VH-VL binders against q8ixk2r445to577. Designs and how they scored, part 268

Target 1, 133 residues: q8ixk2r445to577
Amino acid sequence: FFGMLQNKGLTDYCFDYNPPDENQIVGHQVILYLCHGMGQNQFFEYTSQKEIRYNTHQPEGCIAVEAGMDTLIMHLCEETAPENQKFILQEDGSLFHEQSKKCVQAARKESSDSFVPLLRDCTNSDHQKWFFK
Below, E stands for the ipSAE of ESMFold2; O stands for the ipSAE of OpenDDE; V2 stands for 0.75 times the mean of E and O plus 0.25 times the DockQ between their complexes.

## First folded at step 11 (VH-VL)

Design q125 (framework fv_recaticimab; at its last look DockQ between E and O 0.73; V2 from the best seeds 0.00; counts 0 for: pae E 4.7 > 2)
Fold by ESMFold2, look of step 11:
Structure q125 (fold): chain C 133 residues (1-133), chain A 120 residues (1-120), chain B 112 residues (1-112)
Amino acid sequence: as target 1 above (133 residues)
Amino acid sequence: QVQLVQSGAEVKKPGASVKVSCKASGYTFTDYYMHWVRQAPGQGLEWMGYISPNTGNTKYHQNFQDRVTMTRDTSISTAYMELSRLRSDDTAVYYCARVKYSGNYPFDYWGQGTTVTVSS
Amino acid sequence: DIVMSQSPSSLSASVGDRVTITCQSSQSVLYNYNNKNYLAWYQQKPGKSPKLLIYWASTRESGVPDRFSGSGSGTDFTLTISSLQPEDFATYYCQQYYSFRTFGQGTKLEIK
């Protein structure tokens, strides 16, 4: 699977990654942005190792959740996926983070009109449903 | 065995273009990025960019962005690098080299190199 | 670009000598999350393509003799050849692969 990773409940929003320095992709937060498919910021791949890769950079960036955090942060991919980088994209569209046992939800940033993916307790909300287009 | 076989030497005039091929065998072509590196006579190695054969996405070093095009044909497991508007200082050996799709590794296999000579 | 600086630019030595080549990066190439240094060493003989010797600063590539060793961390790295053989006279390059790829300028190892 690769392409735009779109939210079902927050229609027209996709995973987006826009680091301030193209040579230093580690440590910034993944956001949600209007789906456009233009440029490289919305191109992601879901791998057999259960990684979500930002596949417009070499070395590859993989989405991770750092210990005690609910935000999705860019790390480098590794030959064997670290536990904090493993997500299960289920047939119903839920995106489950194995280590934390939480689901990725589209959420509005506090005091902002922008949106981000955050870990939350799993529900059947369409805001926790994702698909590639 | 893994093998990267490049096209033969080329002699070009300034202003021309050159397209170097790199044919892969012995592995799944779309499981590795293909990078291009050049080496001018008596000089060190200069990274030019890469292509993902799986997706077709490319990234070029800023020094080459307006003159280089990297492509691939997955049906024949071949990557290409085309450099346009050649100058005499583009005279170099051009290498293809692969990188594992996972693992963030250095270049484990290199092509034999293609000598491109740019002279009037 | 992360700039890689090698020293010396050339070196003369005899068979059986111990040789060291150093490499310094303008930024750390240590990735703190996995504690690995994204630093490689290549050997290149005249008219040949480079050959990978060492990756992750100290891990020998398969088939590389144990007389080759790598050490260092962060910004300072060393390639050591413990007892030179006739086939070891070549040019050696360090390379970072932490952020894209950049090479040191090379160290030419010549027969004395």
Scores: ipSAE 0.237, ipTM 0.759, lowest interface PAE 4.7, mean pLDDT 89
Fold by OpenDDE, look of step 11:
Structure q125 (fold): chain C 133 residues (1-133), chain A 120 residues (1-120), chain B 112 residues (1-112)
Amino acid sequence: as target 1 above (133 residues)
Amino acid sequence: QVQLVQSGAEVKKPGASVKVSCKASGYTFTDYYMHWVRQAPGQGLEWMGYISPNTGNTKYHQNFQDRVTMTRDTSISTAYMELSRLRSDDTAVYYCARVKYSGNYPFDYWGQGTTVTVSS
Amino acid sequence: DIVMSQSPSSLSASVGDRVTITCQSSQSVLYNYNNKNYLAWYQQKPGKSPKLLIYWASTRESGVPDRFSGSGSGTDFTLTISSLQPEDFATYYCQQYYSFRTFGQGTKLEIK
């Protein structure tokens, strides 16, 4: 699966990554933005290693969850995917983070009009359902 | 045995386009990215861009963004690099080089190179 | 782009000599999460494609003689040939692959 990773509940919002410096893609937070299909900042790939790759950079970035955090942060992909980079995109559309045992949910950023994907307890909410478009 | 076999030498006029092919064998084509690097006569190596074998997604160096197109045909394990609006300073040897898909590695295998000469 | 600067641009040496080539990157190519340096060295002979010698700054590619060694971390790297052999006269390039790909300008190693 690859392309725009769109949320079902938060209609027309997709995973978005646009680091301020393309020569330093590590350490910034993945956000949600209106799906526009322009550029490369909304192109992701779900791999057999259960990675969500930012497929617009070489070396490619992979979404990770750092210890104690509920945000999705960009790391570099590795030959063997580290545990904190493993996700399961389930048939029902839920995106499950194996290490934290939580689901990725589209959420409003506090005190902001912006949206971000956050780890939350798994529910049947459409805000926790994702699909590639 | 891993091999990257590129198409033959090209002679083009300014303003024309050239399309170089790179046929892979001896390994699973989709397990490696394909990058393109060129080298002008007597000069160093210049990275042009890459294509993802699985997604077809590409990223080009800004110096070539508006003139280069990289594609692949997985059915025949072949990558292509097309450069348009050629000019004299595009005269160079063009190389394809693979990068392991799992993990982020350097270029372990290179094509033999394709000489492209642009002259009036 | 991450700029790679090699030194020297050229040098002459004799068989049996110890040769050192340096490479500096404009920013660190060390990935802090795995402590790997995304730095490679290539050898290129006239009319031939580059060949990978070293990656991860210090790991020799398969088939590369042990007289070749790489060292360094962050922004400063070194390629060392402990005892130069006749077949080692070539041009050497460093390359970062931390962000896309960029090469040093090359170091031409000639016979004295």
Scores: ipSAE 0.886, ipTM 0.949, lowest interface PAE 0.5, mean pLDDT 96
ESMFold2 (binder alone), look of step 11: mean pLDDT 93; pTM 0.948

Design q126 (framework fv_recaticimab; at its last look DockQ between E and O 0.85; V2 from the best seeds 0.00; counts 0 for: pae E 2.2 > 2)
Fold by OpenDDE, look of step 11:
Structure q126 (fold): chain C 133 residues (1-133), chain A 120 residues (1-120), chain B 112 residues (1-112)
Amino acid sequence: as target 1 above (133 residues)
Amino acid sequence: QVQLVQSGAEVKKPGASVKVSCKASGYTFTGYYMHWVRQAPGQGLEWMGYISPNTGNTKYHQNFQDRVTMTRDTSISTAYMELSRLRSDDTAVYYCARVRYSSTYPFDYWGQGTTVTVSS
Amino acid sequence: DIVMSQSPSSLSASVGDRVTITCQSSQSVLYNYNNKNYLAWYQQKPGKSPKLLIYWASTRESGVPDRFSGSGSGTDFTLTISSLQPEDFATYYCQQYYSFRTFGQGTKLEIK
């Protein structure tokens, strides 16, 4: 699966990553932004290693969850996907983070009009449903 | 064994286009990124860009952004690099190069190179 | 772009000599999460494609003789040939693959 990763509940919002420096893509937070299909900021790939890869860069970026955090942070992909980079995109559309045992939920950023994907307890909310478009 | 076999030498006039092919064998073509590197006579190596054979996604160096197009045909495990609006300083040997597993490694296999000569 | 500065541009040596080539990156190519340096060394002979020698700054590619060694971290790296052999006369390039790909300008190793 690849393309825009769109949320079902938060209609028309997709995973978005736009690092300030294209030569330093690690360490920044993945956000949600209106799906526009332009450029490479919203192009992701779900791999057989259960990674969510940012293909705009080489080496590719892989979304990770750092210890104690509920945000999605860009790391570099590795030959063997580390545990904190493993996600299961389930048939029902839920995006499950294996290490934390939580689901990725579209949420409003605190004190902001922006939206971000956050780890939350798994529910049947459409805000936790995702699909590639 | 892994092999990257490129198309033959090209002679072009300024302003023309050239399309170089790179046929891969001995591995799963879609599983490895393919990069393109060129080398002008007596000069060093210059990275041009890459393509994901799986997704078709590309990224070009800014020096070639408006003139290069990288494509692939997965059915025949072949990558293509097309360079348009050729000029004399595009004369070089062009290489396709495979990235080892994922994208976190250097180039472990190279094509034999394709000489492109641009002259009036 | 991450700029790679290689030194020297050329050098002459004899069989049996110890040879050292240096490479400096404009920014660190060390990935802090896995502590690996995204730095490679290639050998290229006239009319041939580059050949991978070293990756991760210090790991030899399969089939590469142990007289070749890489060292360094962060921004400063070295390729060492402990005892030069006749087949080692070639041009050597460093390459970063931390962010896209960039090469050093090359070091031509010639027979003295």
Scores: ipSAE 0.878, ipTM 0.947, lowest interface PAE 0.6, mean pLDDT 96
Fold by ESMFold2, look of step 11:
Structure q126 (fold): chain C 133 residues (1-133), chain A 120 residues (1-120), chain B 112 residues (1-112)
Amino acid sequence: as target 1 above (133 residues)
Amino acid sequence: QVQLVQSGAEVKKPGASVKVSCKASGYTFTGYYMHWVRQAPGQGLEWMGYISPNTGNTKYHQNFQDRVTMTRDTSISTAYMELSRLRSDDTAVYYCARVRYSSTYPFDYWGQGTTVTVSS
Amino acid sequence: DIVMSQSPSSLSASVGDRVTITCQSSQSVLYNYNNKNYLAWYQQKPGKSPKLLIYWASTRESGVPDRFSGSGSGTDFTLTISSLQPEDFATYYCQQYYSFRTFGQGTKLEIK
């Protein structure tokens, strides 16, 4: 799967990554932004290694969640996917993070009108359902 | 055996376009990114950009952004690079080079190179 | 772009000599999470495509003779040929692959 990774519950919002410098893609947070299809900030790929890849950079970026955190941040992909970069996109649209055993949920960033994907206990919420478009 | 075979030499006038092909064999074409690198006579290597053969997604170096188009045809395991509005300083050998799709590696295989000469 | 600067631009040496070529990047190419330097060295002989010698700064590519070695970290790197052979006449390039690809300008090695 590849394209815009869209949230079912937060309608018209997609994974978005816009690092301030193309040469410094590591360590910044993935956000949710209105789906627009302009540029490549919203182009992601889900791989057979269970990675969510940002591939408008070489080496590719891979979304990770560091131990004890709930924030999705950009790491570099590696030949064998590190455990904190493994997500299962299930048939029901849930996006499960294997290491933490939590699901990715669209959430409002605290005290902001911005949205971000965060890890939360898995539920049936449409805010935890994702699809490529 | 991995092999990247490029199309033959080209002679062009300024203002024309050139399209170079790179046919891959001996590996799963969609498992590797294809990059293009050029080398002007007596000069060093200059990275131009890449294409994902799996998705068709591209990224070009800013120096070529408005003149280069990279494409591929997965049914014949072939990548293409087209450079338009040619200038005499586009005279170079153009290489394709592959990178593993999930790669943390540099270029492991290169095409033989395609000489493009632009002269008035 | 991450700028790569090589030194020297050219070098003459005799068979059996130890040769050292340096490469400096404008910013670190060390990925802190895996502690690897995303730096490669290529050899290019006249009329031929470049050939990968070293990656991750110090790892030899398969089939590359032991006389080739790489070292360095962060922004400063070296390629060493411990005992120069006649077939080592070539131009050598460093290349970073931490963020896209950038090559050094090359070092032409001429054998006396």
Scores: ipSAE 0.537, ipTM 0.842, lowest interface PAE 2.2, mean pLDDT 91
ESMFold2 (binder alone), look of step 11: mean pLDDT 92; pTM 0.930

Design q127 (framework fv_recaticimab; at its last look DockQ between E and O 0.91; V2 from the best seeds 0.00; counts 0 for: pae E 4.1 > 2)
Fold by ESMFold2, look of step 11:
Structure q127 (fold): chain C 133 residues (1-133), chain A 120 residues (1-120), chain B 112 residues (1-112)
Amino acid sequence: as target 1 above (133 residues)
Amino acid sequence: QVQLVQSGAEVKKPGASVKVSCKASGYTFTGYYMHWVRQAPGQGLEWMGYISPNTGNTKYHQNFQDRVTMTRDTSISTAYMELSRLRSDDTAVYYCARVRWSGNYPFDYWGQGTTVTVSS
Amino acid sequence: DIVMSQSPSSLSASVGDRVTITCQSSQSVLYNYNQKNYLAWYQQKPGKSPKLLIYWASTRESGVPDRFSGSGSGTDFTLTISSLQPEDFATYYCQQYYSYRTFGQGTKLEIK
């Protein structure tokens, strides 16, 4: 799978990554933004290693969750995917983070009008359902 | 055996375009990114950009972004680099080069190079 | 761009000599999470494409003679040839691959 990773419940919102410096992509948070398909900020690849890759950089970025955190941040991909970079896109559309045993949910960023993907206890909410378009 | 075989030498006039091909064999073409590097006579190596053969996604160095187009045809395992609005300082040898696994590795195989000469 | 600066630009030496070539990057190419330096060295002979010698700053590519070694970390790197052979007269390039690719300007190694 590759393309825009769209949320079912928060309609027309997609994973988006826009680092301020193309030579420093590590450590910034993934956000949700209106799906547009323009530019490269919304182009991701889901791999057989269960990675969500940001291919607009070489080396590629891989979405990760650091210990004790609920935010999705950019790391560099590695030959063998680290456990904190493994996500399962399940048949029901849930995006399960193996290490934390939590699901990715579209959420409003605290004290903001913006949206971000966050880890939450898994439910059947459409805000935890994702698909590539 | 891994091989990258490039198209033959080109002579062009200023303002023209050139399209260089790089045919891959001996490995799964879509599993490895393809980069392009050039070298002017007596000069060092200059990275131009890359293409993912799997998705067609590209990234170009800013010096070439408005003049270069990289494409591929997965049915014949071939990558292409086209440089437009040629000028004399584009005279160089153009190489395709493969990275092992992903962009996290150096270039492990290089094409033989394609000489492009731009002269009035 | 991460700028790579090599020293010296050219060098004359005799067979059997020990040679060092240095490379400096404008920012660190060490990725803290895996502790690897994204730095490679290539050899290029006239009329030929470059050949990979060293990657991860110090890991020798398969088939490369053990007289070639790499060292350094962060921003400062060295390629050492412990005893020059006739086939070692060539141009050597360092390259970072931490963020895209940037080559040093090259070091031409000639027979004295």
Scores: ipSAE 0.322, ipTM 0.782, lowest interface PAE 4.1, mean pLDDT 90
Fold by OpenDDE, look of step 11:
Structure q127 (fold): chain C 133 residues (1-133), chain A 120 residues (1-120), chain B 112 residues (1-112)
Amino acid sequence: as target 1 above (133 residues)
Amino acid sequence: QVQLVQSGAEVKKPGASVKVSCKASGYTFTGYYMHWVRQAPGQGLEWMGYISPNTGNTKYHQNFQDRVTMTRDTSISTAYMELSRLRSDDTAVYYCARVRWSGNYPFDYWGQGTTVTVSS
Amino acid sequence: DIVMSQSPSSLSASVGDRVTITCQSSQSVLYNYNQKNYLAWYQQKPGKSPKLLIYWASTRESGVPDRFSGSGSGTDFTLTISSLQPEDFATYYCQQYYSYRTFGQGTKLEIK
């Protein structure tokens, strides 16, 4: 699957990544932004290795969750996907992070009008449902 | 037995366009990124951009962004690089090159190169 | 773009000599999470395509003789040929693949 990764509950919002430095794509947080058909910032790919790849850059970035964190951070993809980069996109639309045993939820960023995907306890909320468009 | 076989030499006039092909064999074409690199006579290697054979997604170096178009035909495992509005300094050997892994490795296989000569 | 600076641009040597080529990147090509340097070395002979020699700064490609070795980390890298053989006279390029791709200017190794 590839394209825009859109949230069901937070209507019209998609995964978005726009690093401030094109030559340094790692270490920044993935956010949610209004879905648009322009640019490459919202193009992601879910692979058979259970990675969510940001493949508009070479080398490719892969979304990871660092220890003790609930945010999604961009790392580089590796030949053998590390455990913190493995996600399961379920048939019901839930996006499960294997290592943390948490689900990705669309949430409002603290003290901001922006939105971000965060790891939360898994529920049946539409804010935890995702689909490629 | 991975092989990248490129199209033959081209001679073009300034302002024309050239389209170079690169046919891949011996591996799953859609599984590996294809890059393009050129080399002017007696000069070094210059990265032009890449294409994802699976998605068709491309990224071009800014020096070529307005003139280069990279495409692929998955049915025949062939990548294409088209350069328009040619000028004399576009005279070079053009290479297609495969990334070893899906995207985060150096170039392990190269085409034999296609000589493009631009002269009035 | 990450700029790669090679030195020297050319050198002459004899069979059996120890040869060293250096490459410097304008920014670090070391990925902190896996501690790998996204740096490769290529060999190119006249009229031929480049050939991969070293990747991850120090890992030899399959089939590459032991006399070729790569070292360095961060921004400074070195390719060493311990005992030059007749078939080693060629042009060598370093390449970063930490951010897209960038090549050094090349080093032409000629017979003295």
Scores: ipSAE 0.736, ipTM 0.915, lowest interface PAE 0.8, mean pLDDT 95
ESMFold2 (binder alone), look of step 11: mean pLDDT 93; pTM 0.942

Design q128 (framework fv_recaticimab; at its last look DockQ between E and O 0.89; V2 from the best seeds 0.00; counts 0 for: pae E 4.2 > 2)
Fold by ESMFold2, look of step 11:
Structure q128 (fold): chain C 133 residues (1-133), chain A 120 residues (1-120), chain B 112 residues (1-112)
Amino acid sequence: as target 1 above (133 residues)
Amino acid sequence: QVQLVQSGAEVKKPGASVKVSCKASGYTFTGYYMHWVRQAPGQGLEWMGYISPNTGNIKYHQNFQDRVTMTRDTSISTAYMELSRLRSDDTAVYYCARVRYSGNYPFDYWGQGTTVTVSS
Amino acid sequence: DIVMSQSPSSLSASVGDRVTITCQSSQSVLYNWNNKNYLAWYQQKPGKSPKLLIYWASTRESGVPDRFSGSGSGTDFTLTISSLQPEDFATYYCQQFYSYRTFGQGTKLEIK
């Protein structure tokens, strides 16, 4: 799949990546922002290696979760996907992180009105359901 | 055999545009990014930008952002680079070069180069 | 841009000599999570396209003779030719591919 990765429960919000320096895409957090499709910040590819790939940079970025963390951050893609970069987009829309055994949930960022995707115990919440637009 | 064959040499006046083609063969065209690099006479290599033939995604180096257009035609496995408002300092050899789909490798194959001369 | 600086700009040597060329980046090109340096070396002969020699700082491309070797990490890198052959007289470029692509200015290796 390729497109905007939208949340079902937090309607009209999509994965968004806008690093402060286009020459340093590694290590910043993926956010949720109103879906707009303008520019390149909201286009991701879900690959056969179970990667969520940000392909508006060379080398391409791949979403990862570091051990013990719940935050989705940008890493560089590798030829063989590392385990912390593998997500299963299931038929029910849940986005399962294989290494942690947790699901991606839309959440409000502490002390702000902004939203981010975070790992949480898997539930049937619409805030854990995602689809490509 | 992987091959990138570019269009022939061009002579242009200042203010004109040039469009260079790069025809790919011997591999799956949409499986690799296409980059453009130029080299002024006696100078080093300068990266200009890329296009993904699969998705059409582009990125231009800021020095060329307002003058360059990169396109492709997947039906004939051909990438194009157009540079407008040419100046004498755009005189260079222009190369296409491919990168694995993941983008985490250097350029493994290059076109033969297209000489563009800009003079009055 | 990540700026790449090569040294020397030119070099005269004889067949059989050992030569070294250095390359320095303005910021690290080491990707800490896989411990690989996103650094390549190319050879270019007059009138020809560049040819890939080394990637990941030290991995030889297929078909490249073992007299070519690369070393270094982070910001400082070296290309070594252990015993120069007649076909090795060319211009050599380093390139980072950690964030987009930037080339060094080149090192011209000439026959004495």
Scores: ipSAE 0.301, ipTM 0.775, lowest interface PAE 4.2, mean pLDDT 90
Fold by OpenDDE, look of step 11:
Structure q128 (fold): chain C 133 residues (1-133), chain A 120 residues (1-120), chain B 112 residues (1-112)
Amino acid sequence: as target 1 above (133 residues)
Amino acid sequence: QVQLVQSGAEVKKPGASVKVSCKASGYTFTGYYMHWVRQAPGQGLEWMGYISPNTGNIKYHQNFQDRVTMTRDTSISTAYMELSRLRSDDTAVYYCARVRYSGNYPFDYWGQGTTVTVSS
Amino acid sequence: DIVMSQSPSSLSASVGDRVTITCQSSQSVLYNWNNKNYLAWYQQKPGKSPKLLIYWASTRESGVPDRFSGSGSGTDFTLTISSLQPEDFATYYCQQFYSYRTFGQGTKLEIK
C-alpha cells in the first residue's frame, strides 16, 4: 500500500511530513494536513516489514515512536525494522503500534488548530481508522 | 547474477533529447531503487536522481529538475533516463546504479555506462 | 546538498606502499539511532564503472581484499590501502548516502 494515508474520522486529513531541512529529515513530528495529493509530503508506503515509509527521501524515512512518547517521529528506515517502527494496518482500518500496543488516532494538537496522529488506547473510533488513497 | 545493461552510445545535437535505458536482471526489479549518475570526461561523479520501480516515486537533483525525466517499465525490468535540451556540457557517461529498496545502502551494482556526446 | 571533500586530488605511490585518502563531509553523516555512518568508498578504473569497496564507513563489500580499510565517523573519513598492489592504481571516490547522494571530487592514485 502506498499513497496518501487518510483518516476516516477526521475527514480529508492525511499523514503529512515536511522537514525544514531536506538534508536532515529525521527527528521531526509527523502531522496531519488536508489531503491535497500534490508534492511528496503526503506520500507514504506501508511495507511488508510493517513500516510506514516516507518515500520522498533517500534514504527513506520510517515513522517511529520513541520511548515514553505518544507522537510519531521520523527516523531512517533500516534493513531490519526496529520494534518502535512496526505498525499493523488492520482489516478494520486501525493502525496498531506493536511496541506500545496502542492505536494511531487523529487528534487535535494542544492549543492549536492543527492536527496530529497520536498513540491512544485502541477504540472503535473512526479517528483511529486509516486508509491509503 | 545481478546485471544492469544500458543502451548504446548516443551522439546528439545541442537542443536535442536523449533517452538511455537500463535493463535489470538477476534480481527483483521492484525491490531496489534505481539511481542515475553521470560523469563528464575526466571529471567526477554527479548524482542525477532516483526512481522507485515499485511505487514510481522519483526525485531529481535540482540541477536537472527541469530537464530530466526518469521512468520505468516493470514488465521488462527496465529503467529509463531522458535528458532534454542537451548542451555540450551534457557530454558524459551516464550510469544507472541500484540501491536496496530502503535506500540505506550505497550503489552495489552499476550499469556499464552510456556515452552521450553532444556536439554541433 | 552535503558536500564531500577529498584529499588529495591525486597521489603517486609504489607497489607495496601504504596509501591514505581522506574525505570530509560538510555535515555529519552519522545516524545516531543505529550509530552507522552513511559513507561509502568506490574504486573506478579507466573506461569502467565505479566499484563499491566500503560502506558504513568501515564495512568491506564482498570480494574486496583485506588491504582496503575504511575508518572515521561523523564528518571525517579515511580510506587506507595497507600494501598497494598493481591492480589498485585507479581513481577513488567517497560518497555520502545520508541525504540522497553526493560524491567527493575523486583521488587519482598513480604509479610512481
Scores: ipSAE 0.892, ipTM 0.950, lowest interface PAE 0.5, mean pLDDT 96
ESMFold2 (binder alone), look of step 11: mean pLDDT 92; pTM 0.938

